# Designs tried in a protein design chat: VHH binders against ATP synthase subunit gamma, mitochondrial (ATPC). Part 2

Target 1, 283 residues: ATP synthase subunit gamma, mitochondrial (ATPC), of Arabidopsis thaliana (Mouse-ear cress) (q96250)
Amino acid sequence: ISTQVVRNRMKSVKNIQKITKAMKMVAASKLRAVQGRAENSRGLWQPFTALLGDNPSIDVKKSVVVTLSSDKGLCGGINSTVVKVSRALYKLNAGPEKEVQFVIVGEKAKAIMFRDSKNDIVLSVTELNKNPLNYAQVSVLADDILKNVEFDALRIVYNKFHSVVAFLPTVSTVLSPEIIEKESEIGGKLGELDSYEIEGGETKGEILQNLAEFQFSCVMFNAVLENACSEMGARMSAMDSSSRNAGEMLDRLTLTYNRTRQASITTELIEIISGASALEAAK

## First folded at step 11 (VHH; from u3 with S30D H53R)

Design w3
Fold by ESMFold2, fold request of step 13:
Structure w3 (fold): chain B 283 residues (1-283), chain A 123 residues (1-123)
Amino acid sequence: as target 1 above (283 residues)
Amino acid sequence: EVQLVESGGGVVQPGRSLRLSCAASGFTFDDYTMHWVRQAPGKGLEWIGNIYRSGSTFYNPSLKSLVTISRDDSTNTLYLQMNSLRAEDTAIYYCARFPKYYSWSGRETFDYWGKGTLVTVSS
């Protein structure tokens, strides 16, 4: 085979290695920019949990699954994982008297789920992370969902970030104000809310509505940031693996090139010596 | 072609009631959450409320006892019933549609609006 063919292949593999290294570094930079915010957002709702209770397993008639995915690929299995969990939630919550609908965030889950679940998708949003998001912007998205999608329970599916090598598929549940009120009366927590109604002049129902909206905004903000971290971490891992594979291929091609080149040098040297001898004999 | 056309506006005396209509065409009306929004002279837009696909409603808390939103999916018509009208209810009233699919980078709150119908509450 030609040494030029081997060298051209080496150049192609080296270019792939350079590109994947660059993509890894970009993903690492983006992860550092968002990771602290994601970690800080984990506690936004915690102070209110004791007030409203937490019964995420409650059986409800109308479940809405909010599937968080990325807009860009090359991030391992994070998108297929949230789709699988979302489909499992559909199966668990569907029934003759039960309805399940999807809200899709991100192009990748949209593309997958439009093929076989389109009739159950009531809302789809793409390009969420095209620009950096803050709490106020995510609260607008939460408001879009609250004012356009009717639910008893929202089940938010995302990849919680642990490290660049570990992501946890996670479901967070937010209940409608009507379900919260019903459950709080059973649990006997009405008196705490009644005290605040007297002081603020708002009804119990208005207070529960405001708290449910705040809960959803906080949970969505954390989930969006967590999923962004998981996307960047998964992309780092995928690019690192691709870069190492390219490096291993380059090493093997270098050995092939050197052996081929040494054989060619030996042949060329013999021809040069033979040519010099023929030139001497021709005189 | 998506089209929303409001009607039923006019001059009305304080304390009276008025019903606005919004005729929808060019889309599957019963698949969408629909909204009413108003704009008083010299003021910004004020959201009145919505009606979900199921017929359930969610209202601006400041207006919830004064308004009722309904829909007739057989005639593709959205309604706003307003009671006990006050001078501060003088505004242009719009019906609006929320998109089922959208891009965040190109987001607007509603993808289609009517031209509006003027309601004037005056003695």
Scores: ipSAE 0.685, ipTM 0.868, lowest interface PAE 0.9, mean pLDDT 84
Fold by OpenDDE, look of step 11:
Structure w3 (fold): chain B 283 residues (1-283), chain A 123 residues (1-123)
Amino acid sequence: as target 1 above (283 residues)
Amino acid sequence: EVQLVESGGGVVQPGRSLRLSCAASGFTFDDYTMHWVRQAPGKGLEWIGNIYRSGSTFYNPSLKSLVTISRDDSTNTLYLQMNSLRAEDTAIYYCARFPKYYSWSGRETFDYWGKGTLVTVSS
């Protein structure tokens, strides 16, 4: 291997190291921006859980799995994880009289699931996080889902953010008003809703509908933010790992370069000595 | 080519019923969620309801008692049955298709619209 070849490789690896370092910093900046929002959003859905409970194991006929993923790669295994969980939910909830459909958010999950579950995908949304999302936007997304996907239960799969190096695949369940009502009749928590005075002539059904829609919007908002945090964290970790690996490679290449260079020098020296000896012999 | 054509609009007296039709071509209804929306004069777009791929329906709560959405798969036609019409129901009525796949950036509510049909409720 020529010294020039090694040098060129070193240059390439060094560039990779610089790029990954820069990407890490960008991800870090984005994480800081979204993390505060994610934390603040937690208070939005919690009251609903307190009121309605969380029943992820509820048996319903129509299940919709909302899979939240990233649009961009280089974020480790967070997307494969949500897909794995989503598929598991499919298996758990599918049956002769049970239907499971997928709503996919993000390009990465779409790309994965489109290959083997195309027929079960009822809605796909990409480029959600191109710009910072606000509640109003997510509410519109939630409305899109509600108005276009029939469900008894929505199961939102996302990565809850814990730290830069840790995320937790999470499933949040939102029930349709009809299911909520049925559950309440069987002894569910909806009895507390009956304690509230209904003003304005609205029916219980209308109230439940509004409640469910609002719940879903809040849950989705939090889930999207959490997932965004997880994405940024995972990307940071991935880029950091890449930068370190590049550094190690540079070290190895440096050694190789030095060895190659020394060998070349030695060869040159031998040639010079040999040439000199030959000249002496000729005298 | 995807096309939606509304029909059945006209002038009706208060309290009467009217059935609107939306003929779809270039696609089949069972692949998409279809919607009815209306726009009254000087007002914004109001969502009326939808029919899911399964054939189930979902309605605007404010209009639920007054409207029924159905479809005929054999003719690929969507229907909006309206009962007990009021002056406030005067509007252009549209059928629209919601896409299965879309990008959030540049998002449109619906990917295809009809031209609409005018319903005028007057005594």
Scores: ipSAE 0.841, ipTM 0.946, lowest interface PAE 0.5, mean pLDDT 92
Fold by OpenDDE, look of step 12:
Structure w3 (fold): chain B 283 residues (1-283), chain A 123 residues (1-123)
Amino acid sequence: as target 1 above (283 residues)
Amino acid sequence: EVQLVESGGGVVQPGRSLRLSCAASGFTFDDYTMHWVRQAPGKGLEWIGNIYRSGSTFYNPSLKSLVTISRDDSTNTLYLQMNSLRAEDTAIYYCARFPKYYSWSGRETFDYWGKGTLVTVSS
């Protein structure tokens, strides 16, 4: 191996190290920007859980799995994880009298799931995170989903942020007003809703509709933010690992370079000495 | 080419009923949730309701009691039944399709619209 070849490889690896380091820093900056928002948003869905409960195992006819993924890669296994969980939910909730459909958010999950589940995808949204998302925007997304996808239960699959090195695949369940009402009738939560005077002349059904819509928007908002944090964390970790690996590679290549250089010098010296000796012998 | 053509509009007296039709062509109609929207003079677009593929419907709460959406997949036709019409219901009524796949940055509320049909409620 020529010294030049090794040098070129060193240069390439060094560039990779620099790029990944830069990407790590960018991801870190983005994480800091979104993490506080994600944490603050956790309080939005909690009251609903307290009010309505969390029943992920509820048996319904129409399940819609909302898969939240990233648009960009280089974030480890975060997207494969949500897809895996989404597929598992499909298997758990599919049957002769049961329908499962997918709503996919993000390019990466779309790319994966279109290969084998295209017919079950009813809505796909990409490029959601090009700009920092706010509640108003997510509420519009939620509205798009509600107005175009029929469901008994929405099952939102996302990665909850724990730390830069840890995310938790999470499923949040939002029930349709009809299902909520049925559950309440059989002794579920909100069973005493009828005992309350409704101000404003709204019907129970209207209240439940509004509640479900608001719940969904809050859950989606939190989920999107959590997922964004997880993405940034995962990317940081991935880039850090890559940078370290590149560093190690550089160290190895440096050793190789030095060895190769020394060998080359030695060869040259031998050639010079041999040549000189030959000249002397010819005299 | 995807086409949506509304019909059935006209001048009606208050309290009367009217049924609008939307003829769809150029796409697999039964694969889509379809929508009705309207625009009153000088006002913005108002969403009326939708009908899912299954035939289930979702209405604007402000209009639910007055409207019924239905569909005939065999004829690729969407319907809007309006009852007890009031002057406030005067508008151009549109049928519209929502895209299945879209980019958020390029989000359009609907990817296809009809030309609309005018409903005028006047005594």
Scores: ipSAE 0.847, ipTM 0.949, lowest interface PAE 0.5, mean pLDDT 92
Fold by ESMFold2, look of step 12:
Structure w3 (fold): chain B 283 residues (1-283), chain A 123 residues (1-123)
Amino acid sequence: as target 1 above (283 residues)
Amino acid sequence: EVQLVESGGGVVQPGRSLRLSCAASGFTFDDYTMHWVRQAPGKGLEWIGNIYRSGSTFYNPSLKSLVTISRDDSTNTLYLQMNSLRAEDTAIYYCARFPKYYSWSGRETFDYWGKGTLVTVSS
C-alpha cells in the first residue's frame, strides 16, 4: 500500500544519510592522519635541487607519465583530472623520434586508460593505499619504476592538496641520472662534487645515481601523500553533499507521507459516500 | 605456462669468459624487462642487472665492468656475458621476469624465475 511504501522509502533514505555521514567522518579522520605528513614531505629533497638541477621543460627523447589515481571512487573529479592531464602530457611530448609511455598507479586511472592507451602502458600498480603508506613502501615502488621502466624524464601527475574544496592538478618532473649529468656538465655544477675526496671508491656517476634515486623516492612519496589527502578531502565533500541531499529528500518524503495518510482516510470516506449515492441512484 | 630455463653454466678457469643463456617461453618476451640475479655459496641474492624492452641495460654498479646483458627477441633468449671471471663469481645464476601489472598487496620482486645454472670458477 501507498503509505507503507512511502514510509519504507523514508527508512531507506535515512539509512543512506547515516551511511554517508559515517563515510564523511572516516574520510575526515584519514585526512587528519596524513595531512601533516604530506605538508612536511613537500620540502624533503629541496636541498639537493642546486646540485641536481631542475629543468622540467627539457626536450627529451623518452618521457614517462606517472599517473597517480585512487583505488576507490566517490571522490569527485580526482581521477578524471589526472587522466586528462596525463593525456595532455602525452600529446605535448609525443613526436618524431620521441616516445611517451605511461606508468599507472591506482585502479581508477587504470580502468579508464586501459581501454584506449593499453599499448602505451608499461607498468600498472594497484592497491598501494590498502595499508598505511610509509616512505619505505613508496621507495620500493620507486625502485620498481627505476629498474623496470626506461626513461629520460618522469612526469608525475597528481592532485596536490589545497583544501577539502580545492585540489591543484600538479606535474612533478624527475630526470634520469644521464640527463642530469649532461645538463650539469654544460653548467659545471657537478664539478664541485669532483673537488671533494670521497672514501669508499664511489664514482661521480654512482653518487649521481644514488642522489637521483633519492630525489625520485622523495618526490613520489610527497606526490602519493598529496593525492591521498586530495582523495580524502574530495570524498568528505561528496559525502557531505549526499547527506544534505538525503536530508532534504527525507523532509519532502515526510510531507508526502502525511498527505498520503490523510488522502487514504479521505478516499475511504468518499468510497462510503459514493457507494451510498450509487446505490440510491440505481434504485 | 611461463618458463625460464638457464643454461651454459659449468666449471671455468679464472680469467676466462662465459656466456649464459635463458630460454623464455609462454609469454610475449619482447614486452618485458628481464633481469639476471646470482647467489654465491652462503650468500644472499645479488642483482646483476636488467635489460629493457629496447635492449638498453642497467647494471649493478659493482658489476658493470664485468658483465654484459643482451637479448634476442626473435628466439626469446636472454644472455649474460661474463668476462675475466674470478673465484668470487662462483654462484648460481638466475634469470627473472618483472611483471607489467601487479597489485601492491601481492607484490613479489619477480613473478617468474628460472631454476638457475651453476657457474664454478676454479683451477
Scores: ipSAE 0.693, ipTM 0.868, lowest interface PAE 0.9, mean pLDDT 84

## First folded at step 12 (VHH)

Design x1 (from w3 with R53K)
Fold by OpenDDE, look of step 17:
Structure x1 (fold): chain B 283 residues (1-283), chain A 123 residues (1-123)
Amino acid sequence: as target 1 above (283 residues)
Amino acid sequence: EVQLVESGGGVVQPGRSLRLSCAASGFTFDDYTMHWVRQAPGKGLEWIGNIYKSGSTFYNPSLKSLVTISRDDSTNTLYLQMNSLRAEDTAIYYCARFPKYYSWSGRETFDYWGKGTLVTVSS
């Protein structure tokens, strides 16, 4: 191997390292921007969970799984994870008298799930924004989802951000007013809803519907932000890994380069000596 | 123009009560579910509760015993009564409106917030 070849490879690897470092920094910046928003949004949906409970295992006839993914790649396995969880939810909630439908958010999940679950996908939304959506935008999305599906339970699947190197696949469940009412009659956490006095003019169902709408919007908003954080974190991690790998490769190539260079020098020296000797012999 | 203007904030001692007001204008107030949300310094938003058109109320379970939300549609005013205030209740308090009655399509969203009023609970 010529020193030039090694040098060219080193240059290439160095460029990769630079690019990945730059990409890491961009992802980091975006993460910082969205992380605060995600954190700030938690207090909007959490009270509803406290109020209504978390009922992920509720047995219902109509389940809608909302799968949140990214539009862009290079973010590790976050998209495959949400798809995996979504498929698991399908299996858990599907049956002869049970219907499960998918709502897909993001190109990556769409690409994966359309291959084998096309008939179960009722809505797909992609290319939402280059930046994380704001509340108003997510609310519109939520409305679009709600007007296109019938549900007893909405199951929102997303990656909750933990750290740059860790995300938690999460399922948030929003129940229909009918299910809430039914469950409240049975008791438990939802039974505590009866402690809230419903004044005249609105039916319990109407109130619960409004509540569910708001809950869903808040949950979706947080989920979108959390997923964005997870995406950026995953991308950072991926880029960092790539950069490190490139660095290691550079180290190896440097060694190779030095060896090759030394060998070349030695060869040249031998040639010079040989040539000189030949000249002397010719005298 | 839609306006929500919170008032009544200030510095209060622990254990005291405070009543906040939100004056609404620029829209049909009685068509909207109204919400209170707060944000403590350095913390995220926290939903306090809401009041429906009918006057029905829901609260954050963590705050239910300490707060009462009411409305006066004749004056387009939303109220938040807070009792037994604690240092942890120090926050900017916002009123916000939620969409008109129970529409899933083409409805307004949780689309407008006031500027907030600061409540500081300190001894």
Scores: ipSAE 0.592, ipTM 0.814, lowest interface PAE 0.9, mean pLDDT 89
Fold by ESMFold2, look of step 17:
Structure x1 (fold): chain B 283 residues (1-283), chain A 123 residues (1-123)
Amino acid sequence: as target 1 above (283 residues)
Amino acid sequence: EVQLVESGGGVVQPGRSLRLSCAASGFTFDDYTMHWVRQAPGKGLEWIGNIYKSGSTFYNPSLKSLVTISRDDSTNTLYLQMNSLRAEDTAIYYCARFPKYYSWSGRETFDYWGKGTLVTVSS
């Protein structure tokens, strides 16, 4: 309708394009900074998987679901996905004489789950990513959980990073030392540990405690790094799409601008012609 | 207002036992994991142990055989029983609460502390 209105809209869309391109580049930079560490952390506990297990179907009395989410949005569906998986785990593990509680990491899952699951949330932590992620800081978070949340099994829900366009919702299970010892006595997967002679004279209980704490710290560290990579990859994709959409909108607005200018020129010509005709008639 | 008030400190001879109390008010006591922490003069804080909502406990391994933590949710009271006290156990003893909801930025391990009670182990 107006050349000025179209021009103002073009300016706004161009600013959006600049912002989303910048956000994409920041996300890409952050992804590169952590991606190698996430990949390397995948193998940190793998040699012990056969010994300690990662079985979300193990039947325990107290399950705690640790939901890892982001503090910032604009990262596709990574947050809604972990909430969906966390709710499914709740339904699978709840039952007679069994309780399920949540530990929430990140503002986005907190906001969603406080609406309908608040009574089951035992711990909630936000702003973990304000500082650079390292093992020391994640191990402090793991210690917070260990010393303040009672559990038989922790079910850690996160998005495992595959690529900037793909992530895999994943559940990693960590058992309490008490459950690990109980499974060993019943002839579970941990029985292979009994076949090894432990040098140093530590008791089996002390060794299991140390292994469980180390496992938890390593699994949490990997899960946090994987989820951060998936967040950055999803944000890159979202920002790339937004930038492309802004560019396409700019192209359309440019055509509209040119058409509006042509219509204005045509109207001005009609006024000139009309004025000339009025002068002829006034003769 | 959340308040934690320790009591039961004093001068005690080596080898004796002592029981400390922590009176809690201003919050739903049975919803929280509670902790005992001590600080010897001129030293840093030393974590003693916790007690979960269920009554289960987890102790600093170096103190495990010397201390017992208990709670009475009907009186909102936390207890620390210490046995076979040594001069090394001279410290200010604090009870502390861990928050359910917190931000990692500006994290402090405990959101509320008692004023402390002094225990002096001396002949």
Scores: ipSAE 0.704, ipTM 0.875, lowest interface PAE 0.9, mean pLDDT 84

